# VHH binders against FERM and PDZ domain-containing protein 2 (FRMPD2): the designs that were tried, part 7

Target 1, 301 residues: FERM and PDZ domain-containing protein 2 (FRMPD2), of Homo sapiens (Human) (q68dx3r342to642)
Amino acid sequence: RDLCVVLLNGQHLEVKCDVESTVGAVFNAVTSFANLEELTYFGLAYMKSKEFFFLDSETRLCKIAPEGWREQPQKTSMNTFTLFLRIKFFVSHYGLLQHSLTRHQFYLQLRKDILEERLYCNEEILLQLGVLALQAEFGNYPKEQVESKPYFHVEDYIPASLIERMTALRVQVEVSEMHRLSSALWGEDAELKFLRVTQQLPEYGVLVHQVFSEKRRPEEEMALGICAKGVIVYEVKNNSRIAMLRFQWRETGKISTYQKKFTITSSVTGKKHTFVTDSAKTSKYLLDLCSAQHGFNAQMG

## First folded at step 16 (VHH; from r6 with S54E)

Design aa3
Fold by ESMFold2 at other seeds, fold request of step 21:
Structure aa3 (fold): chain B 301 residues (1-301), chain A 124 residues (1-124)
Amino acid sequence: as target 1 above (301 residues)
Amino acid sequence: EVQLLESGGGLVQPGGSLRLSCAASGFTFSSYGMSWVRQAPGKGPEWVSGIDTEGGSTYYARSVKGRFTISRDNSKNTLYLQMNSLRAEDTAVYYCARGGSETYYIDEGYFDHRGQGTLVTVSS
């Protein structure tokens, strides 16, 4: 049987497996193909409602595959089984990563997440990151550049929402001028600067999941951001999110779930904060994700 | 005054079985979901299993699912944990607690055990 794994460089890898194969077996095959050696930061995820959900290595593929995958009518997109190789654990400083290929994967995911607007940052930083990505690919501003002739597609470096606000022409001109005036960086050096900038962002390494408020108005949309440092509570309005509360792990006594409810108990105030999820499975997933991120944080110091 | 009294622990070989009991008093037992929580030497509390008020829904940590069975007898105010296929990593003091919610403890002070617990040791 066949499944598709999407790599961070955009490559779609077809993986052959038995019906009893595990997620771990696929993960090992994919990471071996990609020549990755620092595997502890990565996982396989499926996408649901624009959110990534990481899978446990012992999970059998048949338990998560779409209907009809066992029969494999290979030309039907309804039967396509797709997983994503993603970074689950984000180091606090890229210097903790031992291999350049691992740092390149962090760069690729962060760049993609910014372009696809999963990771928010302000306009100034978006332009800076776009220029750093240009420098990673082109180095200095091209020699003998013809006036106003584009050497890059704006949509490959700048998120669509900023292109709409500034117009494509303005973005092209402004990014080109910033590139021309920037210091000489190329390849890996530019990627390291990109990582340096992104690791300082408030949402760096934050895995965001939709939840709903219990206390104000049922079904009022909120989100939880789960990361190495703790949990962030967002209020969501007009397709934007605003951080309302932050719980560092040292400020958290316990986390509990029951059915669709997810509760954080503050060790500072003693107060309980309860959220509603779409299913008991989601509540359990979020609790397990908190446990995993808390354990990772202890290793960072 | 809430009182919980755990019993049934002991020394057992790998692969063996034990049945733990928790006698409850000082509250309306049938109105509360219940849990078992264990604490291995040098480690923090770990939620093991939970059960609703009537015993119709049971929940288990992944590490024990398929090996442990939680049950209750509301007429006797007693909670049980049947532990089969025991492993060395199951060695811990086992406590019962009010509340059936799966819980991840970050601060050990947020697990208020009312009894002394019952020690389970799995060793050759």
Scores: ipSAE 0.657, ipTM 0.854, lowest interface PAE 0.9, mean pLDDT 88
Fold by ESMFold2 at other seeds, fold request of step 21:
Structure aa3 (fold): chain B 301 residues (1-301), chain A 124 residues (1-124)
Amino acid sequence: as target 1 above (301 residues)
Amino acid sequence: EVQLLESGGGLVQPGGSLRLSCAASGFTFSSYGMSWVRQAPGKGPEWVSGIDTEGGSTYYARSVKGRFTISRDNSKNTLYLQMNSLRAEDTAVYYCARGGSETYYIDEGYFDHRGQGTLVTVSS
């Protein structure tokens, strides 16, 4: 049977497997195809409601596949089975990555996450990152540039929300001028500068998941950001999130789940902070993600 | 005074089975969900399994699911853990604790065990 794996460079790989294949088997096939060697940072994830959920290596594909996948081996179905190769663990500095191909994957995911507005930063930084991505692809400003004709599509470098606020024309002009005035960064050098800028962002390496308030009206939307350093609690309003609380691991006593509830107990205040998720599976996932990120932090620093 | 007395540990070969017991006193046992938590040598506490007040819902860490079974007898104020298909990595001191919620301990001080635990050693 077939599933699609989306790589960070945008490629869609069709992977042939049997019904009893594991996530680990697919992961090994995909990473071998991509010539990746530093595998511990990566995982396979499925997407649900614009959020990525990482899968355990031992998980059988038949247990996560959409309805009809195991019974309908060749026909197109109402449910395409798609997984994503994603970075789960983000190093604090790109210099900890031993291979250039690994750094390239970090660049690709961070660029995509910025364009798709999963990673927030201010307008000034968004423009800077767009220019760095242009430099990575084109190097210097094109000398053969035709008068008044754009050489790039703004949507490939700048998030839609900024294009909407500035207009496409102004974005093209601003990015082109910044590109023209930029020093000669090219390819990997531009990507490294991109990584240097993004690793300083507050949301760098933060995996964000929707949750809700326990005792207030269920309409109060919140989010948890889980990363190597700890957990961030966000209030979400009008598609905008604001950090309200931060729990570094050393400030956290324990994390508990029960049914749809997820609870963080602060070791600093002794207070318990409880959130509601959409399912017991999600609560369990978030606890396991915290455990994994805490372990990564202790090992990789 | 809340007291929890764990028993049933011992030395067993890989693939073997053990049944742990926890005798509870000093509180209304039937009013509390319960858990087993283990601590391997040199490592922090690890939640193993939990059970609600009535025994109708049981929960397991991924590392033990399908091999361990938690149960309780409220008439005897006793919590049980049936451990099958034991592996070397199951070697630890096992404690029972009040509270049935799956828990990840970051600060070891947040595991308040009341008993001495019972040692399970899995070795060939």
Scores: ipSAE 0.649, ipTM 0.842, lowest interface PAE 0.8, mean pLDDT 88
Fold by ESMFold2 at other seeds, last read:
Structure aa3 (fold): chain B 301 residues (1-301), chain A 124 residues (1-124)
Amino acid sequence: as target 1 above (301 residues)
Amino acid sequence: EVQLLESGGGLVQPGGSLRLSCAASGFTFSSYGMSWVRQAPGKGPEWVSGIDTEGGSTYYARSVKGRFTISRDNSKNTLYLQMNSLRAEDTAVYYCARGGSETYYIDEGYFDHRGQGTLVTVSS
């Protein structure tokens, strides 16, 4: 049987496996192909409703595969089986990463998450990050380019929402001018500066998942951000999220799930905060993600 | 006053079995989901298994699923845990608790055990 694994560099790998193959077997094959050595930060995930859900290594592929996958080789249509190699655990500083290839993977995911607007930041920082990505690819502003044509497509460096607000032409001009005036950086040096900037963002390393309020009115859409430091509760309107509550691990007594409900009990106030998810499976996943992130935080120095 | 009395622990070898019991009093047992929670030496409490009020739905931590079976007898106000294929890492004091919800304890003070627990030691 065949499945597709999407790498952070955009490659799509076809992986051949048996009906009893596990997620762990696929992970090992993919990370070996990519020559990754620092594996503890990575996982395989599937995408559901634009959210990534990480899989346990013991999970058998047949349990998560689309209908028909067991009976025939991978086909086009909804029965295509696709997984994603993603970073699950984000270090507080890129210097904790021992290999340049690992730092490059962090750069690739953060760049993609900014472009796809999974990671929010203000306009000034978005433009700065676009220039840093240009520097990673081109180095200095290309003085040898004398044509009237731009040397880059704005969509590859700047999120669509900012392009919409500024127009593509204005973005092209502003990014080009900022690139021209910027310090000379190239390749990994520019990527490290990109990482340094993104590490400062409030949502750095935050894994965001949709939830809903338990209370009735119109049903209020919310989100939980789960990261090494704790849990963030967001209110969501018009694809925008605003942090409403934060629970550092030391401020948290316990986390419980029951069916579709996910409950955080504060050790500071003693109060319970309950959220509704789309399924019992999602509630369990969020509990396990909290446990994993809490454990990672304890190991990070 | 809520009282829970755990029993059935002991010393067993790896691969062995034990059956734990929890006698409940001081509350309407059939109105509460119930859990087993264990605490290994030097570690925080770990939720092991939960059961609804009628015994129709049971839940297990990954570490014990397929090896442990939770059950209850509401006519006797008693909760049970059948533990098979025991391993060294199952060594802990086992407590029963009200509430069937799977729980991750971050602050150990948020595990409110009422009984003394029962010690299970798995060693050769």
Scores: ipSAE 0.662, ipTM 0.853, lowest interface PAE 0.8, mean pLDDT 88
Fold by ESMFold2, fold request of step 21:
Structure aa3 (fold): chain B 301 residues (1-301), chain A 124 residues (1-124)
Amino acid sequence: as target 1 above (301 residues)
Amino acid sequence: EVQLLESGGGLVQPGGSLRLSCAASGFTFSSYGMSWVRQAPGKGPEWVSGIDTEGGSTYYARSVKGRFTISRDNSKNTLYLQMNSLRAEDTAVYYCARGGSETYYIDEGYFDHRGQGTLVTVSS
């Protein structure tokens, strides 16, 4: 049987496996192919409704595969089995990463998350990050360009929402001028500065998942951000999210789940905060993700 | 006053079995979902299993699923945990608690146990 694993560099890797194979077996094959040595930060995830859900290594592939995958190994079904190599645990400082390949993977994911607006930041920072990505790929402003001709596609460096607000032409001009005036950074040095900027962002390392208020009123769409430091509760309006509450782990007494409900009990106020998910499986996943992130935070020191 | 009295613990070899009991008093037992929670030496509480008020829905931590079975007898106000295929990592003091929800405890004070628990030791 065949499945596709999407790597952070954009490569689509076709993996041959048995129907009895586990996620862990695929993870080991993929990380070996990519020459990754610092494996504890990574996991395999599937995508559901534009959100990534990480899989446990012992999970059997047949239990998560689309229907028909087990029965027709050679036939094209148009319903392909795709997993993603993603970073699950984000270090507080890139200097904790021992290998350049690991830092490069962090750069690739953070860049993609910025472009796809899973990680938000203000306009000035978006332009700065776009220039740093250009410097990582091209180094200095290209001397081969004719005057005022583009050498890059703005969509590869700047999120669509900013392109809409500024227009593509204005973004191209601003990014080109900033690139021309920037200090000479190239390759890994530009990537490290990219990492330094992004790790200062409020949503750095935050894994965001849609939830609803217990009442499910139209204006009550919400999200939970789960990270090494704790849980962030967002209200979602007009496709943008606003942090409403933050629970550091030391401010949290317990987290509970029952069917579709996910409840945080504050140790500071004693209040219970209950959210509804789309399934009992999702509620369980969010509780397990909190446990994993809490444990990672303790291990970082 | 709510009282929960755990029993049935002991020393067992890996692969062995034990059955824990929890005698409840001081409240209407049939009105509450119930859980088993364990605490290994030097560790915080870990939710093990939960059961609804009627015993129709049961829930298990991944670490024990397939090996442990929770049950209740509302006529005797008693909660049970059948533990099979025991491993060294199952060594802990086991408590019963009101509430059937799977729970991750960050602050140990938010685990409200009323009994002394029952010690299970799995060792060759």
Scores: ipSAE 0.634, ipTM 0.834, lowest interface PAE 0.9, mean pLDDT 88

Design aa3
Fold by ESMFold2, last read:
Structure aa3 (fold): chain B 301 residues (1-301), chain A 124 residues (1-124)
Amino acid sequence: as target 1 above (301 residues)
Amino acid sequence: EVQLLESGGGLVQPGGSLRLSCAASGFTFSSYGMSWVRQAPGKGPEWVSGIDTEGGSTYYARSVKGRFTISRDNSKNTLYLQMNSLRAEDTAVYYCARGGSETYYIDEGYFDHRGQGTLVTVSS
């Protein structure tokens, strides 16, 4: 049987597997194809409800495949088996990355996450990042360009929500003018400036997952942001999230899960903060993700 | 006063088996889920296994699943851990603890063990 792995550059790889194949075997094949050498930052993930869940290398593909994947091709109508090559661990500064190809992967994921509104930043930064992505692809403003004729599609550089708030025309004009006035940058140099801007954002390297208040009120939808520095607790309203609490690892005594409950115990106050997830599997995943991010932070220390 | 007395540790060869016991007193044992937590030399505490109050639900860390079996006898106020297929990396002091929740300890002072633990050494 076959599965599809989506790379950060948008390529869809068809990977042929045995029924006993593991996630690790697919990861090795895909990273070898992509010529990646700095592998410790990457993982394979599946997507559920617009969230990425990273898989352990020892997990067998048949355990996670959609129903019907092993039976017969004609028995499936929506049963494509798709995994994503994603960055799981974000360095504090891009200079810690040894190879330009690795930095390019960070750029690609951050750009995609901003466009798909998985990573939040304010309007002015969104425009700046759009221009930097445009510079990475085109370099200088086209000399023979007239401002009334677009040379790029705004949707490729600016998130849809900002386009709706400003209108496509205003976005086109503002991005073009900012591009025209920008210093000469292209290719990797523009990508590095993109990385420098994004690594300073509050949500840089933050893996966000939906959780609920223990009371489960309709307006108390929440999210946890798990990253190298610790855990962020968000309240979610009107598809927007607001950071309410932050736990650096040094401020955290322990993290516990039991069934659908996920609890953070502060070492500063001793206070317990409990959240509800959609399943015991999700609660355990979040615990394991915290453990992994904490370990990564210690290695960067 | 809560007391937990771990026993059954010892020296064993890789691939061997060992059974740990934890005698509980000073509280209503049947009202608490229970866990085993281990601490290797120079390392922080690591949750190993948990069990509910009635023994119907058991939970295991990935590193021990399929090799270790947690159980309890509420009539004897005793928690057990059957350890099979032991490996060198299982070498640690093993503690029992109240609470069945899987736990990741960031500040090791937040593991408040009540007993001295029982040492398991797996050496070839």
Scores: ipSAE 0.673, ipTM 0.859, lowest interface PAE 0.8, mean pLDDT 88
Fold by ESMFold2 at other seeds, last read:
Structure aa3 (fold): chain B 301 residues (1-301), chain A 124 residues (1-124)
Amino acid sequence: as target 1 above (301 residues)
Amino acid sequence: EVQLLESGGGLVQPGGSLRLSCAASGFTFSSYGMSWVRQAPGKGPEWVSGIDTEGGSTYYARSVKGRFTISRDNSKNTLYLQMNSLRAEDTAVYYCARGGSETYYIDEGYFDHRGQGTLVTVSS
């Protein structure tokens, strides 16, 4: 049987495996192919409703594969099995990463998350990050460039929402001028500055998942952001999310789940905050993700 | 006042079995889901297993699933934990608690001991 693993550089890797194969076996094959050594930050995830859900290494592929994949290959089937190599654990500073290839993977994921608007920041920072990505690929502004001819596609560096607000022409001009006026950076040096900028963002390293208010009237959409520092509670309205509460781990007494309910108990106020998920499986996943992120934070000190 | 009295712990060799009991008083036992929580030496509390009010739904931590069985007898106000295939890692003081919810304890003070617990020691 065949599954596709999408790598952070955009490569789609076809992996042949048995129905008895585990996620861990695929992870080892994929990370070996990519020559990654610092594996503890990475995981395999599936995508559901534009959210990534990380898989445990012991999980059998047949338990998560689309219907029909388990029985035998079906060449005309619409049941493609796709997993994603993603970063699950984000270090507080890129200097904690010992290999340049690991830092490059962080750069690639953060760049893609900004372009696909999973990670939000203001317009000035979006333009700065676009220029840094240009510098990573091209170095200095091309001196032999004809001023009227563009040397890059704006869509590859700037999110669509900003292009829509500024127009593609204005984005092209602004990014080109910022690139021309920027200090000389190339390759890894530009990527490191990209990492330094993104590490300052409020949503750096935050894994966001949809939840709902326990109150039924009116039912409101919410989100939980789970990261190394703790949990962020968002209210989702008007096509955007607004942080309402932040729980650092030291401010959290316990986290519990029961069926579709997920509850955070504050150690500061003693108050319980309850959210509803789409399934008991999702509630369990979020508890396990909190446990993993808390453990990662303690390991970093 | 809520009282929970754990018993049945002891010293066993790896691969052995034990059955823990928890006698409940001071509340309507049949109205509450129940859990077992353990605390290994030098570690924080770890939720082990949970059960609903009627015993129809049971839940287990990944580390014990397939080896431990939670049950209850509402006529005797008693919660049970059958522990099979015991490992050295299962060595801990075991407590019962009201509430069937799987819980991750970050602040140890949020596990309120109602009884003394019962010590299970697994060693060769």
Scores: ipSAE 0.663, ipTM 0.857, lowest interface PAE 0.8, mean pLDDT 88
Fold by ESMFold2 at other seeds, fold request of step 21:
Structure aa3 (fold): chain B 301 residues (1-301), chain A 124 residues (1-124)
Amino acid sequence: as target 1 above (301 residues)
Amino acid sequence: EVQLLESGGGLVQPGGSLRLSCAASGFTFSSYGMSWVRQAPGKGPEWVSGIDTEGGSTYYARSVKGRFTISRDNSKNTLYLQMNSLRAEDTAVYYCARGGSETYYIDEGYFDHRGQGTLVTVSS
């Protein structure tokens, strides 16, 4: 059988596997193809409702494959079973990464997440990151350039929402001018500065998932951000999220799930904070993600 | 006072089986979901299995699923854990606890209403 794995560079890799194959077997094949050596930060995920859900390596592919995948060994239908190679665990500093290829993967995912607006940045930082990505690809401002003549597509470097607020012309002019005034920087060195900037962002390494309050609140959607440091509770409003509560692991007594409910018990206040998910499976996933991130944090400390 | 009395632990060889019991008193047992939680030497508590008030729904940590079976007898106020295909990593003190919810403990003090536990040692 066939499945598609989307790599962080945008490449779509077709993987042939047995019906009995596990996620781990696919992961090993894909990471070997990509020459990745530092594998502990990565995982395979599926996408549901614009959110990524990481899979356990022991999971059989037939348990997660779309209907008909098992029964149709060779099919001409495109893209019926797609997984994503993603970073699950974000180091606190890129210097902890031993290989340049690993740092490049972090850069690629963070750049894509910023462009697709999965990661919050203010306008000034979005422009700065766009210029750093431009420098990574082009180096110095082109020497034979006329002002306002595009040498790049703004959509490749700046998120659509900022382009809409500023207009494409203004973005092109601002990014070009900032590129012209920037210190000479190219390739990996620009990517490292990109990583340095993104590592300081409040949402760096935060895996965000939609939830709802146990008591319905008018005009309010919620989200949980799970990361190496702990759990962030967001209120979602006007297509944006605002951090309302933060639970560092040392401030957390326990985390529990029951059916669709996910509960955090604060060790500081003793209070329980309960959220509702779309399924028992999602609640279990969030608990396991918290456990994994907590364990990763202990290994970094 | 709420009391939970674990028993049935012992020394077994890998691949062996044990059946743990937890005698409950001081509360209405049938009104609570229940869990087994274990603590290996030098480690924090780890939730193992949970069961609802009637025994109709059972839940397991992935490390034990397919090997352990939780059950309860509300007429005897007793919780059980049948442990099969035991492994060295199952070595721990086993506690029963009120609450059937799968739980990840960050602060060991939030493992509440435990008895003395029963030691399970899996060693060849």
Scores: ipSAE 0.681, ipTM 0.853, lowest interface PAE 0.7, mean pLDDT 88
Fold by ESMFold2, last read:
Structure aa3 (fold): chain B 301 residues (1-301), chain A 124 residues (1-124)
Amino acid sequence: as target 1 above (301 residues)
Amino acid sequence: EVQLLESGGGLVQPGGSLRLSCAASGFTFSSYGMSWVRQAPGKGPEWVSGIDTEGGSTYYARSVKGRFTISRDNSKNTLYLQMNSLRAEDTAVYYCARGGSETYYIDEGYFDHRGQGTLVTVSS
C-alpha cells in the first residue's frame, strides 16, 4: 500500500507499506530519507479541520487510513492517505539543536505556521519575519531591482490576513524597503535570526486545539494551547482567540478525562476547569499531549 | 469517614499473575466510579485503570491494557484488579481511589489515597 507523507519543505513522499505497518515504521523511513538525526522533536500527524493530531509510534496505519485504503487497488470515493512530518516538541532555545538540518526544520515549520496563521504575532513582527525569510532565500536586496518589478510574491512571506489588511501593493513596497535597509544575512544566518525572533513569541511551541465550554452556552467555542510550559485557555470569537487563563505545570495539580470531558485542576486555587471535546478520543489525545509536553519540559531542565 | 483497604500484593516473577482487592467503607460504594493508581519507587502516581458505578465501562492505561482487568462487586463493596503477564515495570504500591476518570498527576499531592496501598514486586 501507498501513503503520502508531506515534509516541512513541501515535498510529498510516497511510502510503500503493508496493512500491518505502524506509524513508527513510516516515521523511520521518512526521517532516514531526510537524513534527520535528532528525531525526538518530530512526529507524524494527520490533519483534521486544520488541526494536527500526532500519532503514537505503535499505531497501525490501517486504524487511521481513509475508507478503501486496505482494499487497494479499489479506491471508491477515497482521498489519498496523507500524513505530515511535524515538530511536536519545541526547544526553548535553538542552541539546544545540534544539527543544522534540525534547525532548518524548525525554521520551515515556524515559517509555515506563521503564514497559515496557526502561530499569531503582531504586524511589525510579521513583516520582520517575512524579510528574514527573503534574506534566507535571496540574501541581500537585489541591487538591480527596479521599483515597479517585484522579485517575490507577498503570499510566500506574509500571511493572507495582513495582506488583506494592508493590500498586496503596500506589503510589497514595505517588505522591499525593509529588505533594502537590512544588514547582510543569507541562508542559515537569516534562519537563525528568524528562530531567535519566533522563540520569544507567546505562542511559540503552542499546539492549539478546539474545545467547548461546559457552561450554559454550550456552543461557546474555546481553545486549549498545550506546550512545554503548560496549558493556555483561549476564548474564541469571530475566528479570533484571546488568552483567558494560563496554567504552568507547577500551577497544575492534575488533568483528568471522562468521555468527552477534559478537566484541569489548579494547584493554586484547587478549582476544576472543565471543557467539552468532540469525542472521547479527542479528550484522551489532549490528556496524552499534556503528559508528553510536561515530560519534555522536565527533560529540558 | 471514607476507608479503602488494599490487599493481595506480593512478590511475583515476570509473567506471573496477582489479584488485588480493595475493601471500601464509609460511603455508598455503588454511587462512585473507582480507579486503581500505582506509584513506583521514586516516581509520581500513575493512573492504571478505572470503572464506572455498575461495572459496565472499564478503562485502562496503555501500559496495562490487555494484561490487567478491573472489576467490582457492589454487593461486597469491593474493587478488584486482576494482573496478568506482569513485568518488572509493574513494580509499585497499588492504591484504589474514588473516581473512574483517567488522570495525569502533575502535583503528587493531588492523589489523595485513603489506604496504605499494597506492594507488588515483580523481579527475577
Scores: ipSAE 0.637, ipTM 0.844, lowest interface PAE 1.0, mean pLDDT 88

